VH-VL binders against Sulfopyruvate decarboxylase subunit alpha (comD). Designs and how they scored, part 19

Target 1, 169 residues: Sulfopyruvate decarboxylase subunit alpha (comD), of Methanocaldococcus jannaschii (p58415)
Amino acid sequence: MRGSLAIYNALKDSNIDFICSVPCANLKNLLKLIEEDKNIINIPATREEEAFGICAGAYLAGKKTAILMQNSGIGNSINAIASLYKTFQIPTLLIISHRGDLKEQIPAQIPMGRWIEKLLDVCEIPTYKPKTPEEAYKLIKYASSYMYKISYPVALLFDALYWEYDLEK
Key: E = the ipSAE of ESMFold2; O = the ipSAE of OpenDDE; V2 = 0.75 times the mean of E and O plus 0.25 times the DockQ between their complexes.

## First folded at step 10 (VH-VL; framework fv_iscalimab)

Design p5 (from m5 with light chain T99Y; at its last look DockQ between E and O 0.93; V2 from the best seeds 0.89)
Fold by OpenDDE, look of step 10:
Structure p5 (fold): chain C 169 residues (1-169), chain A 118 residues (1-118), chain B 112 residues (1-112)
Amino acid sequence: as target 1 above (169 residues)
Amino acid sequence: QVQLVESGGGVVQPGRSLRLSCAASGFRFRSYGMHWVRQAPGKGLEWVAYIWYEGSNKYHADSVKGRFTISRDNSKITLYLQMNSLRTEDTAVYYCARDYLGFWFDYWGQGTLVTVSS
Amino acid sequence: DIVMTQSPLSLTVTPGEPASISCRSSQSLLHSEGYNYLDWYLQKPGQSPQVLISLGSERASGVPDRFSGSGSGTDFTLKISRVEAEDVGVYYCMQGLEYPYTFGPGTKVDIR
């Protein structure tokens, strides 16, 4: 699980202590790692908009937050991002599984796969796409600081090729 | 594959205006802040300006404040430096540089020479 | 403004010998996040600057391990364990803690 482990380690080393997640197949391994860490509060959400709300509260309570979700979650959360995070300048790290792009077999996933970067741009969320676990680690580490500098979410988008690293130890 | 290419430099008289451009490629431009840094002939580096990734926040050195304005067009993937009321001391090679998540400058352009002389 | 100084301003080194450049800031560059916002850049003759070390000690990608950065707060050092001909140029430290960002005056490194 080289890919997921790198993300986990980066989150841990970045002192992320509160995570809200919406389950996703690609995030399975990462979520397992997080769930096993008793020092990280992990709250499962039923919808991504809920995750944004929960993390906003956590941030206000002094937590350093991250949201784990599929790219469709951005589509489901545009208003929350605008009315809450943009309006009140709330930082959080977005770990996003990029579906509907490379090697996608589910037609219903393809539109959001194509739109996700444009949607993130609309939200004015700086977005990065690491290609290797090493790059992911570094980007997460620095993004976790950058989100405070800009007082706004920072997104890391992980495509299907990245998750193939989980086939390796 | 990241490339930054400055243009717009040239020779101008004091008091005139000039606009520099920095064409970016090879990366998601709208996710990166950008800087201008200049270097007078035979001198050291001087930070000039910084602009946030989406362009909402800008910072300028006192030496150019009120005269220079950094801006960007993310749709054109281009960074700009509008230089007004140019002075002889503004003579320099102007570099655009990519900001890495608010930490360091990880990529630099080749620079464009601006010469202000009467 | 944070004033940056460097020492020495020029250095001539025999190939294979070590080199050390000091950088000092008028204020601490240690951020609340725990990072020292001090970078080292090298400008080789006729070229654009390039980052060598970021955050005081982080070697940039592609930078040989003979380069190392150390220090914290107000005092920083760039070391080259074995200077090579390709290392000739002007080395600048830069603080990125607060605006305006400021560079040191530069240290010119030549080969004897």
Scores: ipSAE 0.911, ipTM 0.953, lowest interface PAE 0.5, mean pLDDT 96
Fold by ESMFold2, look of step 10:
Structure p5 (fold): chain C 169 residues (1-169), chain A 118 residues (1-118), chain B 112 residues (1-112)
Amino acid sequence: as target 1 above (169 residues)
Amino acid sequence: QVQLVESGGGVVQPGRSLRLSCAASGFRFRSYGMHWVRQAPGKGLEWVAYIWYEGSNKYHADSVKGRFTISRDNSKITLYLQMNSLRTEDTAVYYCARDYLGFWFDYWGQGTLVTVSS
Amino acid sequence: DIVMTQSPLSLTVTPGEPASISCRSSQSLLHSEGYNYLDWYLQKPGQSPQVLISLGSERASGVPDRFSGSGSGTDFTLKISRVEAEDVGVYYCMQGLEYPYTFGPGTKVDIR
């Protein structure tokens, strides 16, 4: 739980109070921590583009938002990123589980896993890749400030090795 | 291993132009803003210019505004400083530095010396 | 522009003894999010500057525990609990709150 706990504590300490999520296996422990927190509004979504829409509305209502998703969700959200977030200067924090690369055993996941960093670059989203729970905690806190400095999303990618910290004794 | 290497310094006469380069490696250059900072011989540090990670927003110190232009080429992983209408007061070692998410300068290059003299 | 001052401007310390450097800003560096936008850099002889302390008190990676930063708002202090020969150089504070970013005049630290 060390990996998910570090992310959760950083989101709390950064005053993230509105989270929209599309669950996946690697996010399970993190989502459980968030669901049990009475001070965070947590909205599950069926598709990632919907989550971008919901969080844009929450931001306009004064919330500090994050979106929790798998990397493939960037591919189905490009229109919302361009037409909504870039156009109207909307910040949000993207917590992205990076599938389809390291330790991936499902062939259909591999293309998006290899493309995600290039897709985020095309969207002009600054992207950081914490390797340890300690790095994740600090980087989330700084990214949650930075997204307001640039008025735009900031992404953090968490690879398969990161989630193994949830299995540490 | 993050590395920043400046080049393009030299001796020039007042009124001339010079272009500095900063070659970056070991990090996602496209995700970081960049600064130029200078230090006149025997003097302290002076911030010169800043450019956002994607290159659209630029800021310059009043002392160089209108004469110097910061730019970047993310495909070449290189930061630039175009210095026009150079003055003797511009004589300094010029450093490039990486912006850590709008907070502090976490990595600095070795610097390149610009000498402006008649 | 935010004016940064440092005291003392020069300091000679016996090895193993403590040192303290003060930095003052002309306006508060405390952002509403709770961060103090004050950093400390060390420039050793013949080298480029290196960050020591960020945001008033956060020690940079690889910086020994003998360095500590404290203070908030307009008054900040860098302390070296036991000065070593490798600590010789010029120490600068810098505000990163608003453009133009500005540095203090530097404090030259030397050993006897």
Scores: ipSAE 0.833, ipTM 0.915, lowest interface PAE 0.8, mean pLDDT 93
ESMFold2 (binder alone), look of step 10: mean pLDDT 93; pTM 0.944

## First folded at step 11 (VH-VL; framework fv_iscalimab)

Design q1 (from m5 with heavy chain Y50E; at its last look DockQ between E and O 0.92; V2 from the best seeds 0.89)
Fold by ESMFold2, look of step 11:
Structure q1 (fold): chain C 169 residues (1-169), chain A 118 residues (1-118), chain B 112 residues (1-112)
Amino acid sequence: as target 1 above (169 residues)
Amino acid sequence: QVQLVESGGGVVQPGRSLRLSCAASGFRFRSYGMHWVRQAPGKGLEWVAEIWYEGSNKYHADSVKGRFTISRDNSKITLYLQMNSLRTEDTAVYYCARDYLGFWFDYWGQGTLVTVSS
Amino acid sequence: DIVMTQSPLSLTVTPGEPASISCRSSQSLLHSEGYNYLDWYLQKPGQSPQVLISLGSERASGVPDRFSGSGSGTDFTLKISRVEAEDVGVYYCMQGLETPYTFGPGTKVDIR
């Protein structure tokens, strides 16, 4: 659980108190840690664009938000990113499981896996790719501050190798 | 490996213009803010300018405001400093530096010397 | 502008002995989120600056344990528990809280 625990501890230590998620396999352990934390509101969403809407509302109500999703969710959220987050200068932290690249076994996942960094660039979302739990902790802590400095989302991409840290001891 | 390489320095007369470049490599340039910092011969460090990751938000020190313009080309992975109306007090080694998520300067180039004299 | 001062401005140290450098700011560098926007940079002879300590106390990657930073608000200290020849250079503190970002005047550290 070392990978998910580092992300969870960083979110907790960063005072993220509102999380909206679209579950996927790689996020399973992380979501379990979040669900057990009584000080974090966790709202599952059916679609990623809905999660952006929910977190925009939560931010306006004074919450510090994060969205947990897999990378394909950026593709179906571009309008919400532009019309809500860019337009109204809304920060949020994007914790993104990067599928369709390393170790991907499903051909239909590959196009979005290859495109995700380009899509984030088009959306003007600064993007960082932690490789280890220690790096993840540091980057999440600093990104959760940085998103307020720029008044806009900041993204962390976690590839298939990162989630292997959940298999450690 | 993160690398920053400045170029474009040289000897120029007062009142002339010069453009510095900083070639970046080894990181997602589009995700990082950038700075110019200068050091006059035998003197300390002086912050000159900042540009955010997206290239629209720019800030300049009062000593250069109106004369220098920081800019970036994210497709060419290059930071620039356009220096107009140069003065002898602008003589310095100019460093480019990477902004670590709005906190500190984590990587610096080797610097390029600008000498303004008649 | 936030004025940064350092003391001493120069320091000659016998190898193996400790060194201490003070940095003060004209206003608090502690942000409401809890970070002190104070960093230490080392410029070795003939080199560009490199980050040594960030946010008052966080050692940069690869920086030996003999370096430590402490302090908060307006008063910060860099300590070297035992100075080595490779530590020779000029040490600058910098505030990153607001533009214009400003450096202290530097502390030149030499070996006797």
Scores: ipSAE 0.824, ipTM 0.913, lowest interface PAE 0.8, mean pLDDT 93
Fold by OpenDDE, look of step 11:
Structure q1 (fold): chain C 169 residues (1-169), chain A 118 residues (1-118), chain B 112 residues (1-112)
Amino acid sequence: as target 1 above (169 residues)
Amino acid sequence: QVQLVESGGGVVQPGRSLRLSCAASGFRFRSYGMHWVRQAPGKGLEWVAEIWYEGSNKYHADSVKGRFTISRDNSKITLYLQMNSLRTEDTAVYYCARDYLGFWFDYWGQGTLVTVSS
Amino acid sequence: DIVMTQSPLSLTVTPGEPASISCRSSQSLLHSEGYNYLDWYLQKPGQSPQVLISLGSERASGVPDRFSGSGSGTDFTLKISRVEAEDVGVYYCMQGLETPYTFGPGTKVDIR
């Protein structure tokens, strides 16, 4: 699980200690790693907008937060991002699996796959798309600091090709 | 590949205005802060201005504050520097540079020469 | 403003020999997160500046391993283990801690 491991290590090295997640097939390996880490509080959410609410509370309590979700989660959370995170300048790291794009087999996933980057732009969330585990590690490490500088979420978008690294041990 | 191309430089008289442009390509422009850095002939580097990725937050060096204004159009993938009330000491090659997540300048353009002379 | 200084201002080196450039800041560049906001840039003759070292010691992509950065707080050093002809140019340190961002005066490196 080279891809997921790189993300996990970057989160750890960035002192992320609070994560809210919505399960996704691509995030399965990463979630396992996080769940096994007793030093990271991981809260599963039923909806992505709930995750944003939970992480906002955690941030106010002094935690360094990240949200793990599929790109559809941005669509479900636009109002939360606007009315809470943009309004009150709340930093968090967004780890987003990109579905509905490369090699997508489920037609219902395709529209959100095409829209996600435009939606993130509308939300004014700086977004980066790492292509390798090494690049992912680096971007996560520095993004975790950048989110505090801009007092706003920073997104890392991982496409289907990236998750193929998990096929490598 | 990442590319930054400056334009708009030239020869102007003191007191006049000039607008520089920096055309960006090869990356998600709207996710990166940008900078202007200038270099007078035979001199060192001087930071001029910074603009954040969304375009709302701007910072200028005291030497240009009130005269120069950095801006950007993310839809056109272009960075700008409006230079008013130009002085002879503003003569320099002006570089645009990409900001790497608030840390360092990882890519630079080739620069455009601005000459202010009577 | 944070004032940056460099020493020496000029250096002539025989190819294959090591070189060392010092950079000092008027205040600490160490951030609360543990990063030193000190970068080294090289401007080769007739070219634009390029980053060599970021955050005091992180070598930029594509930069040869003969380049290394060290130091913390207010004192920093750039070292070239074996100077080559392509290393000729002006080296600048820059603090990126706070605006205005400020550069050192530059160190001109030539080959003997």
Scores: ipSAE 0.930, ipTM 0.961, lowest interface PAE 0.5, mean pLDDT 96
ESMFold2 (binder alone), look of step 11: mean pLDDT 93; pTM 0.949

Design q2 (from m5 with light chain G96D; at its last look DockQ between E and O 0.91; V2 from the best seeds 0.89)
Fold by ESMFold2, look of step 11:
Structure q2 (fold): chain C 169 residues (1-169), chain A 118 residues (1-118), chain B 112 residues (1-112)
Amino acid sequence: as target 1 above (169 residues)
Amino acid sequence: QVQLVESGGGVVQPGRSLRLSCAASGFRFRSYGMHWVRQAPGKGLEWVAYIWYEGSNKYHADSVKGRFTISRDNSKITLYLQMNSLRTEDTAVYYCARDYLGFWFDYWGQGTLVTVSS
Amino acid sequence: DIVMTQSPLSLTVTPGEPASISCRSSQSLLHSEGYNYLDWYLQKPGQSPQVLISLGSERASGVPDRFSGSGSGTDFTLKISRVEAEDVGVYYCMQDLETPYTFGPGTKVDIR
């Protein structure tokens, strides 16, 4: 749980109080920690574009938001990113499980896994790739401030090796 | 390993122009803002300019506004400083530095010397 | 502009003894989010600057634990618990709360 715990603690210490999530396997431990925290509003969504919409509304209502998703969700959210977040300068923190790359066994996941960094670059979303729980904690805290400095989303990509820290005893 | 390497310094007459380059490697250049900082011989450090990660937001010190322009080419992974209307007081070592998410300058290049002299 | 001052401007220390450098800003560097936008840089002879302390008190990666930063708002201190020969150089504080970002005048630290 060390990987998910570091992310969770950083979100709490950053005063993230509104989270919209699209569940996936790699996020399961993190989502359990968030569900157990009564001080964080957690809204499950079916699709990531919906999560972007919900968090835009929450931001306008004074919330500090994060979206938990796998990388394919960027592909189905381009319109919301452009027409809401870029247009109206809305910050949010993107916690992204990076599938379709390292150790990926599902062929349909591979194209988006290879494209995600380029797609985030096209969207002009600054992207960081924490490798350890200690790095993740610090990067999330700094990114949650930075998203307000640039008034725009900031993304953290977590690859398959990162989630192996959840297996440590 | 993060590396920043400045180039393009040299000796130039007052009133002329010079363009500095900073070649970056070992990190996602597109995700980091960048600074220029200068140091006149035997003097302290002076911040010169800052550019956001995407390249459209730029800030310059008052001493160089209207004469210097910071820019970047994210496809070439290179930061630039266009220096026009150079003056003798612009003589300095020019460093590029990486902005760490708006907090501090975490990596610096080795510097390139610009000498403005008749 | 935020004016940064340092005291002393020059300091000679016997190896193994402590050193202390003061930095003061003309305006508070404490942002409402809770961070102090004050950093310390060391420039060793013939080298480019390197970050030592960020955000008033956060030691940068790879910086020995004999370096520590303290203070908040307008008054900050860098301490070296036991000065070593490799610590010789000029120490600068810098604010990056608002543009134009400004450095202090530097404190030259030397050993006897």
Scores: ipSAE 0.829, ipTM 0.915, lowest interface PAE 0.8, mean pLDDT 93
Fold by OpenDDE, look of step 11:
Structure q2 (fold): chain C 169 residues (1-169), chain A 118 residues (1-118), chain B 112 residues (1-112)
Amino acid sequence: as target 1 above (169 residues)
Amino acid sequence: QVQLVESGGGVVQPGRSLRLSCAASGFRFRSYGMHWVRQAPGKGLEWVAYIWYEGSNKYHADSVKGRFTISRDNSKITLYLQMNSLRTEDTAVYYCARDYLGFWFDYWGQGTLVTVSS
Amino acid sequence: DIVMTQSPLSLTVTPGEPASISCRSSQSLLHSEGYNYLDWYLQKPGQSPQVLISLGSERASGVPDRFSGSGSGTDFTLKISRVEAEDVGVYYCMQDLETPYTFGPGTKVDIR
């Protein structure tokens, strides 16, 4: 679980203490690590828009938040991002599994896979795409500070190749 | 690979205007803040301006406030520095630099020379 | 504005010998999470500046381990354990805590 472990360690070292997640196959290992950590409040959401709402509340309560979701979740959350996070300048870290791109076998996933970067740009969310666990760790660490500087979400987009690191260990 | 290429430098008289450009490539330009830094001949580095990744927030050094304006066009993947009311003390090599998540400058251009003289 | 100072302003070192450059800020650059908003840059002759150290002590990618940054708060030090010919240039410290970002005056390092 080299890929997932790097993300988890970065979240921990960044003092992320509140996470809202929507289940995704690529995030399985990461979610397991988070669920086993009693120092992190992890709230599963049924919809990604709900996750944004929950994390906004948590932030206002003094938590440092992250959202774990598939790229389709951005499509489902555009209005929440605009009306809540952009309007009220709410920081959060977005850990996004990129489906519908590399090695995708499910046709229904492909359109959102192609659109996700453009959608994030429309939302004016700075987005980074780490290629290695080492790069992921560093980006998460610094992004967790940057989101406070810009008072807005920062996104890390992880493609299918990144999750293959979990197969090495 | 990340590349930053400055252009627009030249020789101008005091009081005139000049527009510098920095063409970026090799990265998601719209996800990074950008800086201008200048260096007078034989002198040290001086920070000039900073612009956020989406262009909404801008900061300028006091030495150039009211005269210089940093801007960007993310669709053209280009950073700009509009320089008005140029002074002889503005003579310098101007560098564009990429901001790494609000911390250090991890990539620099080759610089473009601006000479202000009568 | 945060004022940055460096010492010495010039240094001549015999190849293989160590070098040390000091940087001081007029106010603390310490982050709440323990790192410092202090970077070190090297400008080699005829080249653009390049980052050596970020966050006070983090070596940038590709930077040899003979370079090290230390210090916290207002006092910082860049050390070169064994100076090489390729290390010739001007070294700048810079604070990135707040705008305006400010550089030190630079330290010129040359070899004998």
Scores: ipSAE 0.933, ipTM 0.962, lowest interface PAE 0.4, mean pLDDT 96
ESMFold2 (binder alone), look of step 11: mean pLDDT 93; pTM 0.943

Design q3 (from m5 with heavy chain R30T; at its last look DockQ between E and O 0.95; V2 from the best seeds 0.91)
Fold by OpenDDE, look of step 11:
Structure q3 (fold): chain C 169 residues (1-169), chain A 118 residues (1-118), chain B 112 residues (1-112)
Amino acid sequence: as target 1 above (169 residues)
Amino acid sequence: QVQLVESGGGVVQPGRSLRLSCAASGFRFTSYGMHWVRQAPGKGLEWVAYIWYEGSNKYHADSVKGRFTISRDNSKITLYLQMNSLRTEDTAVYYCARDYLGFWFDYWGQGTLVTVSS
Amino acid sequence: DIVMTQSPLSLTVTPGEPASISCRSSQSLLHSEGYNYLDWYLQKPGQSPQVLISLGSERASGVPDRFSGSGSGTDFTLKISRVEAEDVGVYYCMQGLETPYTFGPGTKVDIR
C-alpha cells in the first residue's frame, strides 16, 4: 500500500480533518486508511457534486477539507465548482484517480480520461501529477497550503501507474 | 525537462518601451505562477513581478509599478513583461522563474539583457 | 517592505574547510502554518540563480548534503560543511512571505 499510504500520511501531516469521497477501485486502499482514522471525518457521497457541497459547508465550519474521487467527478461537478467554489473562493484539496488513460480496459472511461486535464484547466484548478509516492507526499503537503493562498481547489491527479505502488508492501 | 527561455532583450533609449517574453516547456504551465527577477550589471537580484497561474492576480515591485506589466498567455505557454517608460536604472538581465506552489522559485531561465542608454 | 541582510558580504575559504553565511530579516518570516519563508539561492559565475535551500531548511533536489540551512523567525544560517571549487559564486537569501519579495545583498564565496 505504498502509494495510498503516502497520500494518507500527507493528508494527516497537512491536518486534513474532513474528507468527502465517492468510492472507486483505485481509491479503495486509501479509503480504508481514512476510515480507520478516528480523527478524520469521512463522509461518503453518492455524487461528486454532493461532495463539493458537503466540503464547502465543512470549510465554513472551520474544517480543512479534501475530496476523493475519480476524474469523472470533475465532469459531474463543473457547475458546483463554478457557482460555489469559484464564486465564493473556497479552498479544498482534490485527490483524483485518473481513469480512462493508461492501461484502461473499459471503453466508457476513455473519453473522460482524455478530457480531464482540459476540464481542470477550464475550471482554472491548478493540477499536479505526481509519479512517485515521495513526490505525492510533498505535493500534497504544499498543495494543502497553496489552496489557502489562492482560495481555490488544488488537484492532484494520480494515474494507473501510481496506483501500482500499492502492489508493493 | 522544465525549460524557460527569455527573449526580447536589447538596447533601447530612455522613455521607450520593450516587451520581454518567456517561453515555457516541459511542465503544466497553467498550474504554476511565474515571476520576473532582474539583475543589474555587477549587482544583486531584484524581484520585479509575480503573476498567478490563471493570470488574474498580479504583483509588481514599487520600482516598476505603473511602468511594467506582467502577463501571460496560457494558450501559448508564454510569460510576458511589458516595459514602458524605461529608465537607465532598468538596465539588467531579466530572468523568468517558476513559482513552486507559492513558496520558492524552483526553475530559472538563462535571462535576457535589457540595456537602457541614451 | 521586509529588509534582508547578509553577513559576511564576501568570504574566501580554503577547499575542504567549512563556510557559514548569515541572513537576517527585519521581521519574522515564520508563517502561521509553521513554515519559514526563507530561501537560499546560489548564482555561479556566468549562470542563472538556482535554489539550494527552501523554507529555511529543505534541501532542493540534487543539492549535495554538505549544504544545510537552519534558523527560524528572523535569523537564518546557510552552512557548507566542506567547500568545493564548484561552490564558488554569490549566495542570496530571499524572503517569500509577502510581496514584494526581497533578496539579501548576496554573499560572494571564493576559494583561496
Scores: ipSAE 0.944, ipTM 0.965, lowest interface PAE 0.4, mean pLDDT 96
Fold by ESMFold2, look of step 11:
Structure q3 (fold): chain C 169 residues (1-169), chain A 118 residues (1-118), chain B 112 residues (1-112)
Amino acid sequence: as target 1 above (169 residues)
Amino acid sequence: QVQLVESGGGVVQPGRSLRLSCAASGFRFTSYGMHWVRQAPGKGLEWVAYIWYEGSNKYHADSVKGRFTISRDNSKITLYLQMNSLRTEDTAVYYCARDYLGFWFDYWGQGTLVTVSS
Amino acid sequence: DIVMTQSPLSLTVTPGEPASISCRSSQSLLHSEGYNYLDWYLQKPGQSPQVLISLGSERASGVPDRFSGSGSGTDFTLKISRVEAEDVGVYYCMQGLETPYTFGPGTKVDIR
């Protein structure tokens, strides 16, 4: 729980009050923490491009937003990123579970796992890769400020090893 | 692991040009803004220029506006400072520094000396 | 431009004794978000600057806990609880709130 708790506490301490998520296995513990917090609006989405649309609307309504997703969702969302977020200078914080790289057992996940950093570069999204819960806490806190300085999304990638901190007793 | 190495300094006459380079390694260069900071001999630190991570937004100190241009090539992982119409008061050690998410300068190079004299 | 001043401009400290450096800005460095955009850098003799304290009080990685930063708005203080020989150098405060970013004049710290 240590990994998910650090992310949750950083989002809370950064005043993120609107979260849109597409559930996946690695996000399970984090989503539970968020669902128990009555001060955060939590909207599940079926696809990541919907989450980008919902959070753009929430931002315009005065919310500070984050999107919780798996890395394959960036591929589904490139048009929304370009046409909404880049065009209208919309900040959001992307909390991305990175599949298809370390310890990946599902062949269909491997191409997107290899490509994600290049795709984020093409989208001009600054991207950081916290390795420990302590690093994650600090980096989320600073990234949630930085997204407003650049008026654009900032991404955090969490690899398979990061989520192992949720298995520690 | 993070390393910044400046080059391109030297002795030049007033009115000439120089191009400084800062080679970066050990971090995701495309996600970080970069600065140039200079220090005249025996003097304090003076911020010179800033460029965003993607290279489109640039800021220069008034003392160098119109003469110096910051730029970057993300494919070569290199920061540049084009210095035109050099003056004797531009004599300084020039440092490149990494911008930590718009907050502070977390890593600095070792500097390259520019001497402008006749 | 935000003008940064430091006091004293020079000090000599007996090893093991405390030291204190003041920094003042011509306008508040406290952003509405809650961060103070004031950083402290140390330049040791013959070296490039290195960050010591960020955002008024956040110690940089690897910086000993004998260094502490405090203050808010326009008045900031760097304290060294026990000065050691490796602490010799020039200490600069810098505002990172708005361009042009500006440094204080520096405080030279020597050991007696």
Scores: ipSAE 0.853, ipTM 0.924, lowest interface PAE 0.6, mean pLDDT 93
ESMFold2 (binder alone), look of step 11: mean pLDDT 93; pTM 0.946

